# Designs tried in a protein design chat: VH-VL binders against b1a7s3r263to410. Part 1

Scores and structures below are computed, not measured.

Target 1, 148 residues: b1a7s3r263to410
Amino acid sequence: VTIVYDTMHYSTQKMAHEIAEGIMAEGYDVEMFFLHEDERSEIVKSILDSKAIAIGAPTINDEPYPSIGDLMYYLKGLRFERTGIKRKAVTFGSMGGKGGTPASLGKDLGEYGFDVVDTCEVYYVPDEEENKACFKLGQKLVEEAKKI
Structure headers, positions and changes below count from the first letter of each chain, unless a header shows other numbers; antibody chains are not in Kabat numbers.
F is the ipSAE of ESMFold2-Fast. E and O are both the ipSAE of ESMFold2, at different seeds. Each is the mean of both directions, binder to target and target to binder. V2 is 0.75 times the mean of E and O plus 0.25 times the DockQ between their complexes.
[cut] stands for letters that were removed.

## First folded at step 1 (VH-VL)

Design A1 (framework fv_oberotatug)
Fold by ESMFold2-Fast, scan of step 1:
Structure A1 (fold): chain C 148 residues (1-148), chain A 119 residues (1-119), chain B 107 residues (1-107)
Amino acid sequence: as target 1 above (148 residues)
Amino acid sequence: EVQLVESGGGLVKPGGSLRLSCAASGFTFSNAWMSWVRQAPGKGLEWVGRIKSKTDGGTTDYAAPVQGRFTISRDDSKNTLYLQMNSLKTEDTAVYYCTTDLRWYFDLWGQGTLVTVSS
Amino acid sequence: DVQMTQSPSSLSASVGDRVTITCRASQSISRYLSWYQQRPGKAPNLLIYAASSLQSGVPSRFSGSGSGTDFTLTISTLQPEDFATYYCQQSYSTPYTFGQGTKVEIK
């Protein structure tokens, strides 16, 4: 399973961590990529080798981080609908004002050929209940991927 | 740029006190759990303690050798982590690192600040 | 406290070699095990977390395996920049504890 995220605020990273714990609780390995530091070709290779992905980003100025937008544009060009496997996906992120980035990313991934199973959005910093929801999201992602 | 910068190290006599600072930039410090890790000259890494974000309760945990002598605190308005070191012993001589604590691992480290406890 | 025993304490290797370092916990720590690299005069950097997950930006020649009490770090094809000291760390329970370190030296 591949998790990709970007953040200047550790709220989204905290969510990525909880999702990863849910995945590992089911006995699967996680590859995690931070878009500010990792090259796009390496991230894409990981996604191509995975049956499940999680993509996370915070919302800034009513728009997702530019690095996430760049990745999404690249993913659109790869034509995943032609791979014969419909990869499972979840999206996640934190917001401070106007939300919607995880839902927007989920819609785009669906159009790019992914089966988006759920989306998780948190206001500012996840509380204990929201951390548990992220953990369960990771478990759900793996259970759905097993159906492929 | 995402970084941590330690300061406040120096030479102190046994029984003395020092306060270390760790200045954070490039990320939302108030959301981060933070740890201190030390390394004595020529030795391995030793975890000192951690502090959770205020949102997660702001609680602290310490390794036994420093419990009761060291105090970890944070000032989110200044994006700064602190380590107050009291009743210093020669065994406390080490390079002290501040780190971001992601619950399972430490992903961001400062460059360290040397504390020497000697008479 | 959970004790971490790391072996070997040092090893000599040549560029291109496969290097294996092991770490054993005194009790089961599930997969709460990380590996760090420390180059001379530098701060540590994270290589592997959750026993086998490769940190972003770390070369694929590094891999981790294990669960419970026995863990392994492997460098498949040693490069010049890999001569460093490596540490394992458990985060299953506080206090967090590190292994004693393995110094990988030029043969």
Scores: ipSAE 0.000, ipTM 0.525, lowest interface PAE 14.4, mean pLDDT 80

Design A10 (framework fv_oberotatug)
Fold by ESMFold2-Fast, scan of step 1:
Structure A10 (fold): chain C 148 residues (1-148), chain A 120 residues (1-120), chain B 107 residues (1-107)
Amino acid sequence: as target 1 above (148 residues)
Amino acid sequence: EVQLVESGGGLVKPGGSLRLSCAASGFTFSNAWMSWVRQAPGKGLEWVGRIKRKTDGGTTDYAAPVQGRFTISRDDSKNTLYLQMNSLKTEDTAVYYCTTSPYYYGMDVWGQGTLVTVSS
Amino acid sequence: DVQMTQSPSSLSASVGDRVTITCRASQSISYYLSWYQQRPGKAPNLLIYAASSLQSGVPSRFSGSGSGTDFTLTISTLQPEDFATYYCQQSYSTPYTFGQGTKVEIK
């Protein structure tokens, strides 16, 4: 399983780590990429080798974080809808005002050929209940990926 | 300056009641999650309970030893946090601290503490 | 409830020493862990939050590491004002729980 995220204030990174813990609790390996630091070719290679992905981003000025937008454009170009394999996906992110980035990313991933099983968005920093929801999101992603 | 000041501590008999207050200043109290933490003489720190801000539902959570006996409340118009303690037991004897309680950022502001002694 | 256990319960050290204190959670708490310092007769002070983030105003000789169940607080070069009791605390789930404390004493 591949997790890709970007963050400015650690909120989305916190969600990414909780999702990873949920995946690992089910006995699966996870590769995690911080989009600000990691090379896109390595991220794409990991995604191509995975049956499940999680993509996270905060909302900035009512727009998705720019680096995630760039990744999404690249993923669209790969034409996953033509592969005959519907990889599972979840999207996540934090917001301080108007949100919607995880839902928007999920819609786009669906159009790019992924089976989006859920999304998660939190206000500012996830509280305890939202933290547990992120953990369970990771477990759900793995459960759905086993069906492929 | 950012500060919290507790008051209301004192000597109480077992089975009695006491109300603690915590006055906040120097920050926007209404935006803060707040906790009470206690420390028995010569012992370690023990979390008592917390209250979320009103925008997050204003809900409360408590540690098992005080559940059903203690109630945390807040008055944002007065920048004050309260702890109502009922059915007090000798094991409730402690210095009680009020703290800011963002779960991610830790308890970064603490009051000086107020001593509650429960004895016959 | 999540139980927090610190090791050691006390230690003796000299100014200039490197001191490490460990904290173990009974279940995974990710990185929702904070470290506090309490000097005798004073209220606790936050040192580290989110396992490894240094609180504003805290000297850089303090650092935290770990995730999941095992965490460490390190004081790279102990100073006279660092003789105190240190507590770890999880905020992953309520009730929030503290470790039993580690007393750092003069050797």
Scores: ipSAE 0.000, ipTM 0.516, lowest interface PAE 15.4, mean pLDDT 80

Design A4 (framework fv_oberotatug)
Fold by ESMFold2-Fast, scan of step 1:
Structure A4 (fold): chain C 148 residues (1-148), chain A 122 residues (1-122), chain B 107 residues (1-107)
Amino acid sequence: as target 1 above (148 residues)
Amino acid sequence: EVQLVESGGGLVKPGGSLRLSCAASGFTFSNAWMSWVRQAPGKGLEWVGRIRSKTDGGTTDYAAPVQGRFTISRDDSKNTLYLQMNSLKTEDTAVYYCTTDRYYDSSGFDYWGQGTLVTVSS
Amino acid sequence: DVQMTQSPSSLSASVGDRVTITCRASQSISNYLSWYQQRPGKAPNLLIYAASSLQSGVPSRFSGSGSGTDFTLTISTLQPEDFATYYCQQSYSTPWTFGQGTKVEIK
């Protein structure tokens, strides 16, 4: 399973780590990538080799973080909808005021050939219940990926 | 310069009530998440609770020992944070600090007031 | 609740010494860890946030490292004003919790 995220506020990173713990609790390996620092070719390679992905970003200026937008544009070009295999996906993110990034990313991934099973959004810093929700999101992603 | 000034501490009997105030200046108070942290004499730090900015929902969170007894509120027009303490217990004796919260990059507390002492004793 | 344990509870050091303080979390907290200094009779002040980021105005002799469950605060060359109690704090999940503190005393 591949997790890709970007964050300015670390809250999305916190969510990413909880999702990873949920995945690992089910006995699966996870590769995590921070778009700000990691090489795009390694991220894409990981996605191509995975049956499940999680993509996270905060909402900035009522838009997804720019680096995520760039990745999404590249993923669109790969035309996964033509492969006959629907990789499972979840989207997640934190918000500081206006939300909507996880839902927006999920819609785009669906159009690009992914089967988006759920999304999760929290206010800036997730509380204990929201951390548990992220953990369960990771478990749900793996459960759905087993059906492939 | 950022300043936080607590007031309202004092001696109170078990079961009593007390309200603390924290006057803020030098930053945009209305955008800040605020917390209360206490320290019993000679002991370590203990988080009491927080309040988010109104833009972020204005919600509050509390540590278990004070849940249901303490209430955090804010008045952005006065740049003031409050802690209403009810049903006080001897274990609530502490210096109470108001703090600003670095929610934007990690929830560390970047500014602290001087503290106000609350003593709960018969 | 995430429990934070510091080691040692106290230490004696001389000006010019390298001092290392350790903090352990009862579960993974990623890099959501801050370090504070409290000088006698004063309020705490933030030294490090996000495990390794130096707070503005804090001397460069202070540094933080670690991720997951094990973290360290290092003072490379102890100064007279550094004799104080140091606390770690997790901000991974509420309630936010502090370590019990490490007192750095003059030898």
Scores: ipSAE 0.000, ipTM 0.504, lowest interface PAE 15.8, mean pLDDT 80

Design A5 (framework fv_oberotatug)
Fold by ESMFold2-Fast, scan of step 1:
Structure A5 (fold): chain C 148 residues (1-148), chain A 123 residues (1-123), chain B 107 residues (1-107)
Amino acid sequence: as target 1 above (148 residues)
Amino acid sequence: EVQLVESGGGLVKPGGSLRLSCAASGFTFSRAWMSWVRQAPGKGLEWVGRIKSKTYGGTTDYAAPVQGRFTISRDDSKNTLYLQMNSLKTEDTAVYYCTTVGYDILTGYFDYWGQGTLVTVSS
Amino acid sequence: DVQMTQSPSSLSASVGDRVTITCRASQSISSWLSWYQQRPGKAPNLLIYAASSLQSGVPSRFSGSGSGTDFTLTISTLQPEDFATYYCQQSYSTPLTFGQGTKVEIK
């Protein structure tokens, strides 16, 4: 399973790590990528080698982080709907000033050939219950990926 | 073949200073969050502090007993982690381990501990 | 700070025994819990991460369970090399904290 995210004030990073722990609790390996540090070619290779992905983005002034937009455009060009495998996906994010960034990303991933199983958004820093929800999101993602 | 090798330990008097180094190899050091953990003779493990990768701001966190006395830094060009210890106290006597501990690492799963270096603070 | 308390602090066991060690957090830490083994004179090594996930290369006789505040490490059939001290550790919040350790001794 591949997790790609961008972050501000650690909120989306905390969500990404909770999701990763949920995945690992089910006995699966996780590759995590931070968009401002990691090369796009490595991210895409990981996604191609994986049956499940999680994409995370914070909102800035009611817009997703620009690096996420660039990744999404690249994923659209790869034509995953033609690969013969419908990969599972979840989207997540913190800071919902306008709300809807994870849902918007999920809609786009669905159009790009992914089976989006869930989305999750929290305002600012995840609380105790929201951390548990992220953990369970990771477990749900791998449970759905087993169906491929 | 991940390897962490600590050095710089030794005997120092109370109030003295020591700098520990940790040479890292076998992984991409620049993207890893690094920690120091210590163990007093015959006692348990105690987290000292950590430093995040530069992508996450390169910020540091410390346990209360060392806050203001110890400083963690890193040199990504040399794959080396440092612990500057000032105003040493007898209760700082311990084996100091360099490690990637916990889940604040971008790759999500590292179990890497050095062999430790002994720091003895005694008159 | 999150306080981690292990029970028992020590136990005596024989090869072949089932050993259970518990760890309690002073507040909920979700599943941000790891278990470590430290053999005499050696550095610690990771056994379990995310409360229940077995680290690569660790024997299947080790297992972890729990969430929130109560966690358990189980060794199903104790082997001679398992006589060691075991630590739980939370990574939910800084400062990161360890339990006081559980020493598993030969009976």
Scores: ipSAE 0.006, ipTM 0.503, lowest interface PAE 13.5, mean pLDDT 79

Design A8 (framework fv_oberotatug)
Fold by ESMFold2-Fast, scan of step 1:
Structure A8 (fold): chain C 148 residues (1-148), chain A 125 residues (1-125), chain B 107 residues (1-107)
Amino acid sequence: as target 1 above (148 residues)
Amino acid sequence: EVQLVESGGGLVKPGGSLRLSCAASGFTFSNAWMSWVRQAPGKGLEWVGRIKSKADGGTTDYAAPVQGRFTISRDDSKNTLYLQMNSLKTEDTAVYYCTTDRGYSYGYYYGMDVWGQGTLVTVSS
Amino acid sequence: DVQMTQSPSSLSASVGDRVTITCRASQSISSYLSWYQQRPGKAPNLLIYAASSLQSGVPSRFSGSGSGTDFTLTISTLQPEDFATYYCQQSYSTPPTFGQGTKVEIK
């Protein structure tokens, strides 16, 4: 299972880590990538080798590093719809005033050949119940992946 | 009702110390990053510093003019934010606001959403 | 530190006018820019975050645009309660820094 996320100077990694804990609780290994630090070739290789992925939306605009938009465009180019399997996906992110980024990301992944099983969006920084929801999201992702 | 209420401001002599408090209600304070922002009379806004939630490490950051003199702390059991000000200078005279500092988390930066009414600190002999 | 410069420092306007305030960053800050309104004697109020996202409860006459180094706050039809000082603020790097403010005065 591959988790890819991005974050900025002020952000926490809490949502990604909770999703990973949920995956591991079901007996699966997880590869986690931080987009700003990890090489794209390694991220892509991990995704190609995985039945399930989780993607966290970092920013709503361009960055000095490749944005989440760049990763999404790259994933579109890989033509996952041509593979023998339909990989499972979840998306996650947080909001203050306006939401919808995890849902938009999920729609795009669905068009790129993934089966998006759920999304998770939290207000501000995740509280204990929202962290538990992220944990359960990871469990749901691998339960759905077992159907492949 | 989401609310922040500052207290503890007053008149202090140069070189003195003062402790400000900010009482939070109506939201889960323990999850929030909190900042202090000040405004000298008739001047603009200046960020003083912030403290992250304990879940995010509970670390603090400070603006250069106050580094080493000011300390930000929090008591999540009392939903209260503190600013300990030491070695006060006349340049520290300002209205001090506490504010939620949402920062950035997996999608958006939210700005400083909720502000208190402010408390005046005057540093003068 | 990232320097934020607002233009103009003050302007005079009438109710019903379209008002535009500009903010310039000394380096690219992507879209990590917020706009605040401060009415005389009151605490600041968040209007816009992430350069263009309207804060909940803020009237739709306020809008933000821009990315990188140049940003704009627009008030499409100025109302009496909009006579205030407006501040931009970057959150791209620590410390967060504010512009010097733009005072919108009655003509």
Scores: ipSAE 0.000, ipTM 0.514, lowest interface PAE 13.3, mean pLDDT 79

Design E1 (framework fv_ersodetug)
Fold by ESMFold2-Fast, scan of step 1:
Structure E1 (fold): chain C 148 residues (1-148), chain A 117 residues (1-117), chain B 112 residues (1-112)
Amino acid sequence: as target 1 above (148 residues)
Amino acid sequence: EVQLVETGGGVVQPGRSLRLSCAASGFTFSSYGMHWVRQAPGKGLEWYAVIWYDGSNKYYADSVKGRFTISRDNSKNTLYLQMNSLRAEDTAVYYCAKGWSYYFDYWGQGTTVTVSS
Amino acid sequence: DVVMTQSPLSLSVTLGQPASISCRSSQSLVYSDGNTYLNWFQQRPGQSPRRLLYKVSNRDSGVPDRFSGSGSGTDFTLKISRVEADDVGVYYCMQGTHYPLTFGQGTKLEIK
């Protein structure tokens, strides 16, 4: 399972870590990539080898984080809808205003050929209840991926 | 090198329409939100529209809501502004400005719109 | 809307002397992520605006270190430690924390 995220002030990173814990609790390995530091070609290679992905980004002043947009554009070009396998996906992120980035990313991934099973958005910093929701999101992702 | 080039400005009568374009190069256009900012003669800068990187969300200043429409074509690296029901107070230099990276790290040279009776 | 108020509206400075421009916002500019989205722009006569500083105090590439920014919450300052002839123009502060995005009215800097 591949998790890719970017973050402004670590809120989305905390969500990514909780999702990873949920995946690992189900007995699966996780590859996690931080868009700001990791090479895009390695991220894409990991995604191509995975049955499930999680993509995270914050919403800042009603605009999605630019590095995620770049990744999404690349994923669109790969035309996953042609593979015959419908990989599972979840999207997540933190917001301070209107938000909507996880929902927008989910819609795009659906158009790119992924089966988006859920999304999770948190205001500012995840509280304990929201951390549990992220953990469960990871469990749900791998449970759905088993059906592929 | 990052460049934003606005075109489409001109002289137009009140009540008419005009369409502005902004051609972007030197960065991954489809990864960034884009904005329109105007400056009336001898006045300051005024923000009035934004469009998200994928075109899914748009916001406008109250003064132009219902009259102006922002759009983009990521396949052509081009930002647009459709201006309807133009008024004398819309007379300004119109700049396109690159979104995020903490707002407006790059600006176009501007295109002049003059609404005269 | 967040109102951005600059002071002074204009100033005249002798070459080599310091200059300071104040910017005050009607609301706190601290965003929920802990960052303050206050930018400073320079507009030379007949030219497009150019960003000097973002997030209060970070200089853009190519901006001389004689330009510095400071402040927090609602009160911000742009300082030029030694004014040069090329600094003539209008300076604007801008807030990116709240929509609609708003600019100060501008401060015109002239050389004596």
Scores: ipSAE 0.006, ipTM 0.553, lowest interface PAE 11.2, mean pLDDT 82

Design E2 (framework fv_ersodetug)
Fold by ESMFold2-Fast, scan of step 1:
Structure E2 (fold): chain C 148 residues (1-148), chain A 118 residues (1-118), chain B 112 residues (1-112)
Amino acid sequence: as target 1 above (148 residues)
Amino acid sequence: EVQLVETGGGVVQPGRSLRLSCAASGFTFSRYGMHWVRQAPGKGLEWYAVISYDGSNKYYADSVKGRFTISRDNSKNTLYLQMNSLRAEDTAVYYCARHRYSSWFDPWGQGTTVTVSS
Amino acid sequence: DVVMTQSPLSLSVTLGQPASISCRSSQSLVHSDGNTYLNWFQQRPGQSPRRLLYKVSNRDSGVPDRFSGSGSGTDFTLKISRVEADDVGVYYCMQGTHWPYTFGQGTKLEIK
């Protein structure tokens, strides 16, 4: 399972880590990438080798986040819709964004050939209950991935 | 279409209780926080309570703390406001409204009227 | 609580002319996430409120271009560039930055 996110703030990174814990609790391996620091080629290789992905939106969308746009454009170009199988996806992010909401990212991934099984949106900084929701999102992702 | 419909209002005596309901349709109710806002006759809008998408976080205006309880049932797509120890000052039209990360209070319900008379 | 003060409390405007409503907060509405959660609502006679603008200047779906919002920190303005008959009603500013959420007292807009 591949998790890719970008953030200038703590909350999206914390969500990514909780999702990863949920995935690992189900006995699956996780590769996690931070778009600002990790090489695109390694991220794409991980996605191509995965049945499931999780993509996280930045906390503040009023500032440019070209890395998310670049990744989405690259995923569109890979033409997953032509493979005849649906890789599973979830999207996540914290409140404060209008252009990069979990729901909006999920819609785009659906058009690119992914089966988006759920999204997770939390207020500003996730509290303990919101972190548990992220953990469960990771578990749901792998439960759905078993169907492909 | 996205809709919120409030019910449960009425005329009650001071000290009594009422339970308001807000039925949601046209969106995934369990994904959003929900608010209760009121408007006294001839007055402006005043926020009173909010509940997070999963029911784990609740906040109230000082004037209703200890008297009003907000709750939700995601399996029924319904938001509730339990109003105890009602006072004349609680007379108002009560609206429910959806919380959104990029926008507050979108949409609003039609409102339900609560009149507390002596 | 953050106090939201609107001026004027009532405004009469000739059709086709501009209208301007001011909103001042008792403290900065810049959230720690960098966003300013100031919203504008319209309530037409006998109707529930409808949001016009969020995060100061962003128009809600279906809101005409003649409505615009500006401001920062503690001072905000709602402008209607060309008032139409359907614009009659009460306008409220609202802050979502600080708990509890608070509204201004409202500005009644009338034609003529």
Scores: ipSAE 0.000, ipTM 0.449, lowest interface PAE 15.0, mean pLDDT 78

Design E3 (framework fv_ersodetug)
Fold by ESMFold2-Fast, scan of step 1:
Formats: structure tokens, C-alpha cells, sequence
Structure E3 (fold): chain C 148 residues (1-148), chain A 119 residues (1-119), chain B 112 residues (1-112)
């Protein structure tokens, strides 16, 4: 399972780690990438080798984080709908106002040939309940991926 | 014209339930987080709950966790507060408020609806 | 929870004179993005609260420039340079940095 995220606030990073814990609790390996530090070619390679992905980004002043746009452009170009397998996906992120980044990313991934099984958005900073929800999101992603 | 109108308040006995509604108009309701804030008679403002623009995330004050549930119907431009197991200390004017954006907090408020819990 | 403490709790001012209200927070209100999320609200008798200032010193549309806000960290001040009759009411500070959101106890402003 491949998790890709970017963050300006620790909230989205916290969500990414909770999702990873949920995946690992089900006995699966996780490869995690931080868009700010990791090479896009490595990220894309990991996604191609995975049956499931999780993509996360915060909204900043109600705008998506810029680096995620570049990744999405690469994923669009790969034409996943032609691979003969429909990979499972979830999207996640934190927001303060309007938000909408996880929903927007999910819509785009659906158009790129992924089966988006859920999205999760946290208002400002996740509480204990929302941390649990992220953990369960990781478990749900794996359960859906097992169907492929 | 941006407007929030609360309804559903009234006089109820302890242990009963009430559902408050907040009807929004004049702005894109589905783009904003919404809050519930109350004010007990002769006292100050107290924040209780918030719901994200799409309803996927919610936060509550500890005093109402498990008793109050915030929800919204974006197709009807309406915010709700389900209040269960009401107590005398829940007596207050309940306001809904719009969250303008990241960190700005509650730029538009409704007129309030009064909830009185008495036996 | 972050405790917001206002002083004075009540203030009587002669028309045309200045008024000053203090607000202190039990924790720093500087968010990790570098902004300070302190708001000031006015509640006139029988009316809903109205936001006057956000992020310490920014005025909402329609708020006269005689209202100003200042401060940093944990200490904040709302100033009214020349009090008018319409300023009668209760003023609240409110923090948006920490969950849950919390208000000060309020300061009642009266004209003498």
C-alpha cells in the first residue's frame, strides 16, 4: 500500500501515520512518501506496484497544496483505466475553512481509473475520535484492496 | 443578503430531547463550517459544536459529548443540533454561526432560539 | 481548555472618552502557521453577537476605525478611541487557536 501526502501543518502528517498504522494492523506493508522531500518518479513507481493508495493534502486558505497538483498530473497521464486492474484509493486531509481537497482529489482519482472507497477531512486538528477514524480508514482500504 | 435563522427552541422538561434547526440563505452554505454557541441567562458566550462544510468532521465541547449531535443537510441549506438528555444547565439562547474561513471564526450569527429546561 | 480572562468586568465611560478592555489567555494563541487567532465580539442589549475584529487587529466590514485591537502571545487589548452611545453592550474576546474554542467572560460597557 502506498501513502503519499504533503503538509504544512502536522495534522495531515498525523492522519497519514494513523492510516499507516491501520494498514499495518491488517498485516500489510506500507510505503510512505512525503511530497516535499521524495522524488515523484519513486512515488509513481510505488503506486504502479500497489493495489491500494492513500493520498493526502491540506487546504491552505481554501486552496489545495501546490505539490499535489503535479503528482495528480502524472497519475492522469499514466492511464490507470487501461491497466486491467482497478486500484483502490482513499483521500485525506485537514482544513480550516471550506476545505474540500480530499473530495476534489477523490473525484480526480475516480476519473483516472481508481476505485475511491472513502475520503476523510479533519477540521483544523484531529481529536481522538478522528485519529481512530483515520486508523479505520487504513483498515477499510486494505479490506477493499483484498477484493482485487 | 446573508442570513441565519434558528428555530426549534421551547420549554421542555429535564430528560427530554429537542432538535434545533438553522436555515441559511444568501451564501453558498455547502462551502462553510458551521458552529453552535449558547448563552445562559445573564452569562457569557460558550462554544459547543462545529461541523465541517461537507459534514464529514465534527467537534464538541466535553460538556455535551454523547448528548448533543450536530448535523447538516447541504441540499436544504440547513444546520441541526439534536439535544438529548436535557438538563437545567442547558437552559440558554442557542446561536448558529458561520465560520468565514481558516481561522476567522464566526463572522455571521443567527438571531438565536431560546431553550428553557424546567420542571 | 484555554481560559480567557477579561478585565475589567464592567466599565463606565463618559461619552467621547476612550475605553480599554484587556484579555489574557492561559496559553499562547500563536498558531503553528504564525498567525494569532484572537477575535473580539460586541453584543448590544437584546441583540446577537457581532464580530468586530479578527486576528487581533483586523476590522470587519462596517466596523468604525475608532475600534482597534493590539497584543501578542497571551495579552490582548481592545480600544475604543471615542465612546459613542451605540457602544453600550458586552464585549467578548474569543480564541480560535485551540480546541475547544473559548470566550472570555465578557466586559459590560455603560455610559455614565
Amino acid sequence: as target 1 above (148 residues)
Amino acid sequence: EVQLVETGGGVVQPGRSLRLSCAASGFTFSSYAMHWVRQAPGKGLEWYAVISYDGSNKYYADSVKGRFTISRDNSKNTLYLQMNSLRAEDTAVYYCAKDLGYSYGMDVWGQGTTVTVSS
Amino acid sequence: DVVMTQSPLSLSVTLGQPASISCRSSQSLVYRDGNTYLNWFQQRPGQSPRRLLYKVSNRDSGVPDRFSGSGSGTDFTLKISRVEADDVGVYYCMQGTHWPRTFGQGTKLEIK
Scores: ipSAE 0.000, ipTM 0.487, lowest interface PAE 16.9, mean pLDDT 79

Design E5 (framework fv_ersodetug)
Fold by ESMFold2-Fast, scan of step 1:
Structure E5 (fold): chain C 148 residues (1-148), chain A 120 residues (1-120), chain B 112 residues (1-112)
Amino acid sequence: as target 1 above (148 residues)
Amino acid sequence: EVQLVETGGGVVQPGRSLRLSCAASGFTFSSYGMHWVRQAPGKGLEWYAVISYDGRNKYYADSVKGRFTISRDNSKNTLYLQMNSLRAEDTAVYYCAKEGRYSYGYFDYWGQGTTVTVSS
Amino acid sequence: DVVMTQSPLSLSVTLGQPASISCRSSQSLVYSSGNTYLNWFQQRPGQSPRRLLYKVSNRDSGVPDRFSGSGSGTDFTLKISRVEADDVGVYYCMQGTHWPFTFGQGTKLEIK
């Protein structure tokens, strides 16, 4: 399972870590990438080799964070909708006021050929209930991916 | 012991500017989003602006977009609202309000308010 | 913008009797996280607003259990089981699910 996220503050990173813990609790390995620091070639390779992905980003200036936008454009070009496999996906992110990035990313991934099983957005910093929801999101992603 | 204290209100003529301040104490200011809410005389509550805990995200009501600017200084535990091109319709009590961290419920604490009167 | 409509706009009750205030939203308030960001506030005459409830039904610290909230989707209710003299004031519902954040027009509670 591949997790890719970007963050300009720690909230989306905390969500990514909780999702990873949920995945690992189900006995699966996870590769996690921080988009600002990790090489795109390694990220893309990991996604191509995965049955399931989680993509996270905050909402900045009422738009998805630019580095995630660049990744999404690349994923569109890979034409996953033309394969015989429908990979599972979840999207997640944090917002400061106006949000919508996880829903927007989920819509795009659905158009690119992914089966988007859920999304999660948190206002600012996740509380304990929202951290637990992220953990369960990771478990749900793996449960759905087993059906492939 | 959460306390929010607004200052900077007063009587001003149309077209002028005011800067409101909200001094915060009793919590880790840099961990919470902050809001400005107004109440015109005899009217209800109206939300105007929010700023994220790190200052990177800001959102405004359409009625003040381009005229009001929200900002914060986490080193001073202070929230600001810069109000430009003031109109008679901006006459109100202005409250700062704190975001709840553990529940993400809005406006868990409010200040006492500062009065802005825009008249000729 | 999400419109929040409260009813009644004014309510007169006898001390010790129950009171109920309705709040309806023009759109569902369920967020992508599954949370519903519907809050209730009380404003006593001449005072700042005070939050009573968050996420529909969770009471803030110090809020008496006489106050309860219920509802889902677009239809919400604030209930006071036994009205006391200190409950006079204006009550507001507020949504934080959709941009921009919006308040109901307020319900004034008076004692008969």
Scores: ipSAE 0.006, ipTM 0.516, lowest interface PAE 12.3, mean pLDDT 80

